# Ledger of designs, part 4: VH-VL binders against q6l5b5

Target 1, 248 residues: q6l5b5
Amino acid sequence: MERSTHSTGWTCLPPPPPEPAAPGRGVCAMSTSWRDKQQPSLINFIAAFLAANSYRLNFLSISPDFIFNNGELSVAFIFETNWDCQNEGAVFSRVNMLKRQLKHLYVVVAVPTKEQNESFNRSYHKYGMKLGFPTFVPVTDPEMGFEKIVKIAHALGVCKQQDIISRLKNEREQAVQCTDSFLRVLTSIPGIDNHDANALAQAIGSIEAIAKASKKFILENTDLSTDKAETIVRFFRDPQYYLSPKIN
Key: E = the ipSAE of ESMFold2; O = the ipSAE of OpenDDE; V2 = 0.75 times the mean of E and O plus 0.25 times the DockQ between their complexes.

## First folded at step 4 (VH-VL; framework fv_namilumab)

Design n7a (at its last look DockQ between E and O 0.01; V2 from the best seeds 0.00; counts 0 for: DP in h3, pae O 9.3 > 2, placed apart)
Fold by ESMFold2, look of step 4:
Structure n7a (fold): chain C 248 residues (1-248), chain A 119 residues (1-119), chain B 107 residues (1-107)
Amino acid sequence: as target 1 above (248 residues)
Amino acid sequence: QVQLVQSGAEVKKPGASVKVSCKAFGYTFTDYYLHWVRQAPGQGLEWVGWINPNSGGTNYAQKFQGRVTMTRDTSISTAYMELSRLRSDDTAVYYCARDYGLWDPFDYWGQGTMVTVSS
Amino acid sequence: DIQMTQSPSSVSASVGDRVTIACRASQSISRYLNWYQQRPGKAPQLLIYAASSLQSGVPSRFSGSGSGTDFTLTINSLQPEDFATYYCQQSYSTPRTFGGGTKLEIK
C-alpha cells in the first residue's frame, strides 16, 4: 500500500485505515496461524475462490480461523480441516472459549472418511448436543467446507440471519436423525446390537436394501451369525414377526 | 409472485446516456443481488454487472467499467442501470435478473428493455 | 474470465426426438453450471441449476449432468414448446459468463 502523507508515525498508534476500495461482497480475514498449518493447494484454492467471488482476503493474527465482514455483521468460523478424535477435547475447548467472545460463530469440520464422520458424530453427541450453539457444519472435504463458509457468510450479510441458522440446524438434525433412525430400526430387532447394526450399514447401506437382502447375502457380507441373519430376514419379510409377539 | 418489471424502450443518440429501471415485486428487495444482462439483436447473452441492493455494492464487467453505473432506491424496491457515452453497438435488450446468493442461478428475469442507439 | 463453449451452435430435430447439448468451461467450475431456455421474443428462463437440479415447474424430460469442465443438457421426447435457444452459464466466479447458445429448430 502506498502512503506519502507523512514520514513520522506513532509506534503506539495504528496507522489510519485505508479508504474502502470499490464495494464488493465483503472482506475475509484468515488467521495466519491457521493458514500456515494447511496444504498450500487449499490456501491457493481459497485465495482464488475469494478473488473470483469479489471478496478481499486479508491475513491477520486472529483468534478464530476466519472472520467475514459482510455489511454490518461479522461472522467467525472455526475450520477443522482434518478431524482427529484424539483432539476432540482441544477442539471443543476452543469452541467454548470463542463462543463466549464472538456473537456469530460457526464450526466447519471436514470428515471425508467414514471413520472421521463416526468419530465426529460421537464427539458431537458428547459435546455439541448439550451446548446447542454454536452451529456445527460437517462437510466431506475442505474445499466443500470453504464453499459452505462463504455461502453462510453471504447469506447472513444479505438476509441478516433471517433463516440461515434454521437451514443449517435442519441439515444437521436430518443427518443425525437419519443415523439414529437407521440404528433404531435395526437394534429394535431382537438380538441385534449396535455392532451388528453398524456391520449391516457398512455392508449393505440402507434399510430398503437390508429388507430385500437374502440370508445368504447377509452371511457372506457381514460377521453376523446364522441366527441373527435369519432373524433379520424374518423381521422384514414376516408381517407378524415383530408386531405380534407371543404372550406366554 | 416474484416479478421484475423494467422501464420501457428507449431510443438514444450516440454519445448520450440511458437509465433503465427494474422494480421488484413479491419479495424482499434487499435480500437478493440484481444482475444486468444484455442481448444485442440476434446475439447471445452478455453479463453487465451486479448490485447488492442491501449494501449498494456493485461489480461491473471490465468491458463496461467507466461507462456503467448501477444504483438502487430501496424505498421503492427499484434498481437502475445507467450506461453513458452510448455507441451503436450498445443497441440491445437489457435484462435485470435476480440471484438468491453466491453461486445461485438467475431464477427470475425482467421482461427486458430495448435500447436503440441510432442517429 | 471463465470461457464457456457450447456445442452444437444449432440443431434441427423433430417432436419426440432426444437432444443433447454440451457445454465446456475453460477451467473447473465444480457443479456451478446453470441452463436457461429462451423462447423467441422472451426473456431467458431457468431450467437447471447446480449442473443437475431441475428448477421448480420444469418438466422431467429435461436433465443435466456433469461436473468440473464438461456438462450436458439432455431433452427427452421433445415437445413443440421446447424449440428455443439454450444457454449454459457458470455461476462459480465473477464475471458470470454464458455459452454462445444452441438454437433448437424444427426439422
Scores: ipSAE 0.011, ipTM 0.502, lowest interface PAE 9.2, mean pLDDT 79
Fold by OpenDDE, look of step 4:
Structure n7a (fold): chain C 248 residues (1-248), chain A 119 residues (1-119), chain B 107 residues (1-107)
Amino acid sequence: as target 1 above (248 residues)
Amino acid sequence: QVQLVQSGAEVKKPGASVKVSCKAFGYTFTDYYLHWVRQAPGQGLEWVGWINPNSGGTNYAQKFQGRVTMTRDTSISTAYMELSRLRSDDTAVYYCARDYGLWDPFDYWGQGTMVTVSS
Amino acid sequence: DIQMTQSPSSVSASVGDRVTIACRASQSISRYLNWYQQRPGKAPQLLIYAASSLQSGVPSRFSGSGSGTDFTLTINSLQPEDFATYYCQQSYSTPRTFGGGTKLEIK
């Protein structure tokens, strides 16, 4: 009884021809180790989402879970898609290690249950994390978490581009493009319109600066409403004003 | 257990003011936005505004600007909505509702407070 | 303001039926859509958040789908307690806006 081992030859479908690079917002490097621990559905979602937002996805052996490269700026992300209440220390150890190595580090944590959320909050304090260094982004849904990752990465990338353009202020055309990009980033924040974005640009100047701005500063220097100012602060996860999702 | 308990029904005359309270139980009051939503009899839900119990910051729907004031007393975990210059069309059940995060749903609601405005 | 449109405004169904309710946003709201159930004389209750996430304690017969502008609430195998009014709500921006509601009535 000859067991014919049908070697199912995984025909590696040739990578689709590189679609003409729409002026790509950047490159997203995903950790292979992180990928392998995730549900395929999430990976598919991420891939689709990145594509839709003009990011190229690469799989690399990297220490952070994600690195977004938007030109000259690299932003790293730790993405805990399912908070483990029994292994809290591992996450914070990793955070402590990476925060020393990376200038721009964010930690996104999915805490879909009350227990997980409470565990995270307790652990955050237990391990003496300095508020905002790195920025922690608790979420209830991993997909939403990733959306926020992309928004953060994009916002920071645009900020860096603005800095470059600001230095190049002599090239008006580039300044306009930067302004447009700036506006796009800010207006991607729910409730923020072009007027608001322009007000912020005038008052604060860069996405990076906005990200660091307090609600009070925004309100004192712009005509933005309280809710808009709060939304901005919350978007950038200012620990002073951010309300973490609470799961019931 | 999380619970929002509102004040009792109110009957007011046109031009008067009404202040509805919402007391929070079973959670940290300052950790959640509190929204107010009203519902006229037989009608849908209408958002009135929100308050940040921590900062005291507020945002009101344009329709209620200048007439609504939302406040809170953190010492007793209570939020208040005051609506002034009442009209007959302000007759509604007013609900407070908790928002537990950025762009998140209202996960807990008060039982509602009926406000009747009649001459 | 983001306008939310529900359809139908009312639907009659029987116990055991499958019911679908649609909600459309005037602009893209990504997945920031929530569904609420309101029984007569009661406050609304959260059913679905983030377009498809089931709220804790809500029966699995409820499901949500959609992204961008078009969303759907599905109730599989209607139970007697499911006859109520359902509302969609966007949580994408302030002001928060609700659909006009869908009254689910017993046939």
Scores: ipSAE 0.011, ipTM 0.521, lowest interface PAE 9.3, mean pLDDT 83
ESMFold2 (binder alone), look of step 4: mean pLDDT 94; pTM 0.955

## First folded at step 9 (VH-VL; framework fv_namilumab)

Design n7c (at its last look DockQ between E and O 0.25; V2 from the best seeds 0.00; counts 0 for: pae E 11.6 > 2, off the site)
Fold by OpenDDE, look of step 9:
Structure n7c (fold): chain C 248 residues (1-248), chain A 119 residues (1-119), chain B 107 residues (1-107)
Amino acid sequence: as target 1 above (248 residues)
Amino acid sequence: QVQLVQSGAEVKKPGASVKVSCKAFGYTFTDYYLHWVRQAPGQGLEWVGWINPNSGGTNYAQKFQGRVTMTRDTSISTAYMELSRLRSDDTAVYYCARDYGLWDAFDIWGQGTMVTVSS
Amino acid sequence: DIQMTQSPSSVSASVGDRVTIACRASQSISRYLNWYQQRPGKAPQLLIYAASSLQSGVPSRFSGSGSGTDFTLTINSLQPEDFATYYCQQSYSTPYTFGGGTKLEIK
């Protein structure tokens, strides 16, 4: 009775064809200056992680460390990978400049040690940061930090798409006066509300004209406070007003 | 060490121009606004203006409008202040100063540059 | 422009004394007030920012108070190195303006 050992040839099913690359979730722009300051291992990690999450990586000369573009939404990130307890002011100064220019700004800070964490917390209060403006995300290591960056960018992108879809649905139902792109830009300026934006629009008429307006002119032709007028003048003197990754 | 180093003393005639330099060390030059402040001999402090080293944007006190030009060279982390049509009352020590935080306080100062305007 | 008025213009004191310098703004500047110390022949140094926040490295004998239009710099237990000129500065709006200064002299 010859036991025919049926060698069940494990037909190695060819690996399923690579699932069609999920429609690219978006583009990640990385600052060249930031890249050059990092360890190659971190850059490789980031590149691999982005690829795995269907993001295209571009290297650009940009002021923030990262910009994620998920359709119409741009989210900017400052990513401090090595907190320097002796130079705390640098991060907050940079934040202060960029938050005036960017509507969606997040700050991710790697603080692996207790000392660094304490330094960060003290500095956060020292420099008068308001909670959530921008949002700070302390992390224990750079890899975790970047994962959170991608998570935040993705979440915001999805939310915006949903909002757009909802808005489109609602706009179809309710002629909801889409706030003029003009008003959106103006109200993206910290401290500028709809009233201020409308006042500026009425008094000056265009964003270009507002950008060229003197503080005195704004004060003479609007009911804006001196503080708001100062903010506007300061804001428009930065050519990076438009959140699009511009090659500097 | 974080520091601002300014160019040396200048002696100019009335009507001439002077250009003072301020080089940043120990920090990212483009991350901070830079201010210029002057002080006449035995007098108080007077704000001249600021420059955003990143964008090149500037804001000058009205008193100096049309006479002052602030520039920067990011490649060498250096800011410049040029004052034209010099007068005797422009004789002063000129300081560059770094601005930080939300409060626009000047935490780091250059050593100052004496500019003397004399006939 | 916002005018800053310091008082007194000069004060004589001894080591160990408590000294108070006042600064008044012509309009409300909230907490956008900074204090600087300038020693003879030196550049100014930041002491206090945001009216009451002590700059890193500055001795705790220095303190700032006030909001709106009236501000005060206090030096507790005056030390020899504290004899200098002090300036207040508003950073509420451009042009930034300084007080006239207060010269602290040894009695």
Scores: ipSAE 0.011, ipTM 0.533, lowest interface PAE 9.4, mean pLDDT 85
Fold by ESMFold2, look of step 9:
Structure n7c (fold): chain C 248 residues (1-248), chain A 119 residues (1-119), chain B 107 residues (1-107)
Amino acid sequence: as target 1 above (248 residues)
Amino acid sequence: QVQLVQSGAEVKKPGASVKVSCKAFGYTFTDYYLHWVRQAPGQGLEWVGWINPNSGGTNYAQKFQGRVTMTRDTSISTAYMELSRLRSDDTAVYYCARDYGLWDAFDIWGQGTMVTVSS
Amino acid sequence: DIQMTQSPSSVSASVGDRVTIACRASQSISRYLNWYQQRPGKAPQLLIYAASSLQSGVPSRFSGSGSGTDFTLTINSLQPEDFATYYCQQSYSTPYTFGGGTKLEIK
């Protein structure tokens, strides 16, 4: 299937040239309707990143945003490049639509702001109860998101799906502990400043681990005061005390 | 901005068929299921079925099975419901509605199409 | 089919009153229960989804509760614009079914 170009100005550069079949990783199909909604700079990044990773790019009219074919396995992606806080269910409606048609579906969501991250986490908890619901991968920006898409697609062509899910969870945990988004989440806790957030990030490493950490563990492994350690424990475990539904 | 616009009122004789259209505006037509719901004059709401605009797949309530056909034309973002072998108790307002999120809750409704079946 | 029983079928109440409307499913539907308001001559409008989640733009005086088989819609401070018919709807399994409706009349 030949790559297409636009004379309408949606794509500023021609599509990348055809890549040789070997030792290539496979073929990436990008939805034309998805492409036409994006900034050209993101499309140029994606094309360059695919070429650097030995994927051939085709622009096709397909129902998900991306399909990768790595020989024996096809995997599909929904890629929400900018989470819409005012329309929280739109992504989940589309996931509900596509999960019935697609065996291997992943959802990657860019949440570049604190508000978007919080909105996504609330929506995920609200919508997360059906069996067979696909894996969601929140990321800090669209470029990171596409890098994750390619990593998932490559790993599925090489490894069993269970092992891949375990690896992706480990990598997501590492990325969260190192990002500005991670520190923004921690400083949203009343009374926790940037110094406290850095101490928690270095000692404990993930939001999930901090939410489960004992007061004793926090005091033994950080320079936080007893007051602050108690506040962290209560914030994550006792929403009645703060009347806060947030789980971050 | 997001809306569903339905075709106009229809008057039909018993035994005829009717085809109601529902055109989507302001959102990606193929990303959401569309449902059809009817309401007889002075009565409650009755679910007729849904269509997946992406695949064309359908699900109909059993009482309409064999008489209803739901289709769509993705090039014009339009869904259709055809009801055949009409009888007087098919007189109703027919609504199309978009499901939203995961709970099959209907967040956007068309204005309704009155179908009157009279001798 | 899952039968949805609404009660009462009609309520007459004054502005400022608290009104409750009950909806019972013939089997467990978990939280797959949605509430709609229909004003005369208009299409229904979504109020509450997933038993208790308030739809965007719906006033906070509306609330929903319940799971399993028994559900309640509550209006905490009735306003004149709340004159309408209210329907519950299960979305647990097809065919999706509605309650018979509750007509709320403002005295």
Scores: ipSAE 0.000, ipTM 0.459, lowest interface PAE 11.6, mean pLDDT 79
ESMFold2 (binder alone), look of step 9: mean pLDDT 94; pTM 0.959

Design n7d (at its last look DockQ between E and O 0.01; V2 from the best seeds 0.00; counts 0 for: pae E 14.1 > 2, off the site)
Fold by OpenDDE, look of step 9:
Structure n7d (fold): chain C 248 residues (1-248), chain A 119 residues (1-119), chain B 107 residues (1-107)
Amino acid sequence: as target 1 above (248 residues)
Amino acid sequence: QVQLVQSGAEVKKPGASVKVSCKAFGYTFTDYYLHWVRQAPGQGLEWVGWINPNSGGTNYAQKFQGRVTMTRDTSISTAYMELSRLRSDDTAVYYCARDYGLWDAFDIWGQGTMVTVSS
Amino acid sequence: DIQMTQSPSSVSASVGDRVTIACRASQSISRWLNWYQQRPGKAPQLLIYAASSLQSGVPSRFSGSGSGTDFTLTINSLQPEDFATYYCQQSYSDPLTFGGGTKLEIK
């Protein structure tokens, strides 16, 4: 009795034709130069993720790594997928150049290791970056980083009806709340803990705005104590901690 | 290694033009502003201007407005500074320098190009 | 234009000495000040940026201080290689301007 092992050939059904892209949420332009520096696996992930979220992917010769066009709004991204502790200045120089050219710029940085994260935080302060200008988004891996990019781009695109300033503020707030750098700066203030920092982020949204906030405003919009509010105001009034942009 | 390499010394007559080159090595040329600074013999440093190698945007010191032109060729990571209508007081060592970060701090310098203007 | 004034224009010191060089801006420049060292026949080298931040690779005997209009470069325990000309530079606004320089000579 010859047991005919019916090798059920799993006919890999060709993946169903991509469903007609739902009315496209927008267009994502990816820098060809950036693409060429990345692992193919990441590019494939990005392409799949964009498709799943109804974005059309185009490859272009652009200065930022990504540009998302959601109708009338264009949002640019620098995406550092592998933080180089030996070449920290390159990112900040690039940021400085692009922020002068682009109205909406975000910087996403993958810092998977503690060393990289520390390097990034040190560098951020070293190069005198103002928190939230542009918004920096440290992440643990490139995939997470790109997800956040899409989230930011989508949020900014959907909120077309809201005051651009309010919208940007909200997005910056969300991005900053997720940044270890933001929390580190605020919690470096004596007596300010993570709760306080988050409260400030929610109420005011950016370090720049916090720096400009009155004691009264902080007290009215947060649950911070009077002492903490005073400490914050003093901290940001100190020129050692808050630098004004240079005049070009 | 990160370095800026400049063209060789130039001798020019008054009224002539000089074009100095600065080639970048070891880094992405378009990621950093490039400045030009000159130094007359035995004198201090004088800022001439900057160029954005990415966009080609420039800003010149007022003293050099109308006489200086900064350009770049990104394909060969090279910046150029051209100074026209040369005078004897233009005799100087001309440096290109990379702007590092937001502080307009020049962390990398070319070796300098001596430009002599003599009759 | 922001004028930068260095003092003294020259200073003589010995190896091991402490030296201070002053730089004054004609207006407040916050911390937008850089310090350079230039050895004879060489290009300038960055020492300090943002008034007090030490450039990578620069010996810790160099330090910068100050904000607003008054700045100081300090060299602790002078070494033979420190005899050079030092320049301050403001980066607060264009045009970028340098101090007149301070020549540090061996006594």
Scores: ipSAE 0.006, ipTM 0.539, lowest interface PAE 10.0, mean pLDDT 84
Fold by ESMFold2, look of step 9:
Structure n7d (fold): chain C 248 residues (1-248), chain A 119 residues (1-119), chain B 107 residues (1-107)
Amino acid sequence: as target 1 above (248 residues)
Amino acid sequence: QVQLVQSGAEVKKPGASVKVSCKAFGYTFTDYYLHWVRQAPGQGLEWVGWINPNSGGTNYAQKFQGRVTMTRDTSISTAYMELSRLRSDDTAVYYCARDYGLWDAFDIWGQGTMVTVSS
Amino acid sequence: DIQMTQSPSSVSASVGDRVTIACRASQSISRWLNWYQQRPGKAPQLLIYAASSLQSGVPSRFSGSGSGTDFTLTINSLQPEDFATYYCQQSYSDPLTFGGGTKLEIK
């Protein structure tokens, strides 16, 4: 088979989880107190990523940061998006309080700098390893962290007892959703249209790569204007640029 | 090598107490929950409870509430299970087991301690 | 509490046979199911975790499948050392519970 049948060089997001018993999508609850502490660009990314993966997003007053319900299992997450080297024990104190309420708890921690990684490793050996039960998942950035959260929830909730025709329909629907979700995420950026989103997809390939790309790289590899390239870079990196989530 | 080594066999009379020890080797004792599981002769496995060696916190199966006490001494990497007011149906091999991984599987088991309760 | 039901309670089989052992949970436990082998006079040993994942050092003739309430352990080509008792165990919630066991005996 020819390479031209490949999905046009775009990198797809993870497959959506199996649908719940009803024909709808799975459910993700996000803590309102956690949401209100985060950069709007991260909340927008999370909302778009959940939609692309067939999750309904609810904002609720809950004790963990996230709860996923895939019909088979409820999984809770603590999501520390920026490890605080000066208040290392706060995360472990919260884990100690929550672990008795929650059998299936994961702790995802963003440690993008060497200092944060070293601080986390020290604290984990002092407090976290001695906890013994909760799994801690260090990640390089919050977007990767949330993608891992969805992957963990998906792995725990996937139904494997579908007939062959249902599996083939799910694969087709996921491929279509992947294409649509890619464009939907990128076109949610102010000033970015479908032409711009396609140019980014063809040149760079994945939302993660686009989020990390320099303005220079975007300009060298696409026909986007300087203003559009700057808008993309700021959307993913500037905490003050976008303050509203995609869906309220 | 990672290993759990238990105390030797015990013969007890009804009404007595028994305390079984479980010493950890080859890993950091306080990093993993330990479970106790018993097996009556010719019978299946029965979960007794767990201890968090770091905090000392415990959770016991309802059948054993009020009769079992799990403790630990972190300075010698040793967990203990004490069962009081013994009766003949407590005759069993008592195992300790390490809780490991994302799925609460028992990847390392002690060799077992036979406790015999006879009048 | 989650009841775990194993069937059959015992199986007589010959070296080289293929054997399947069933385990049913009283409610969905997703894939929070572990399998143990216990040889006579020995402690149990972990074979399978998460319903289908093979523990390190376990021969590939062992496999696990299932999710939700119905699970299966399969031994494809029995060896003399496989004559033992097999237990399933749910790790979904406390109290952790075991199936009643399946004793695999020499025919």
Scores: ipSAE 0.006, ipTM 0.404, lowest interface PAE 14.1, mean pLDDT 78
ESMFold2 (binder alone), look of step 9: mean pLDDT 94; pTM 0.960

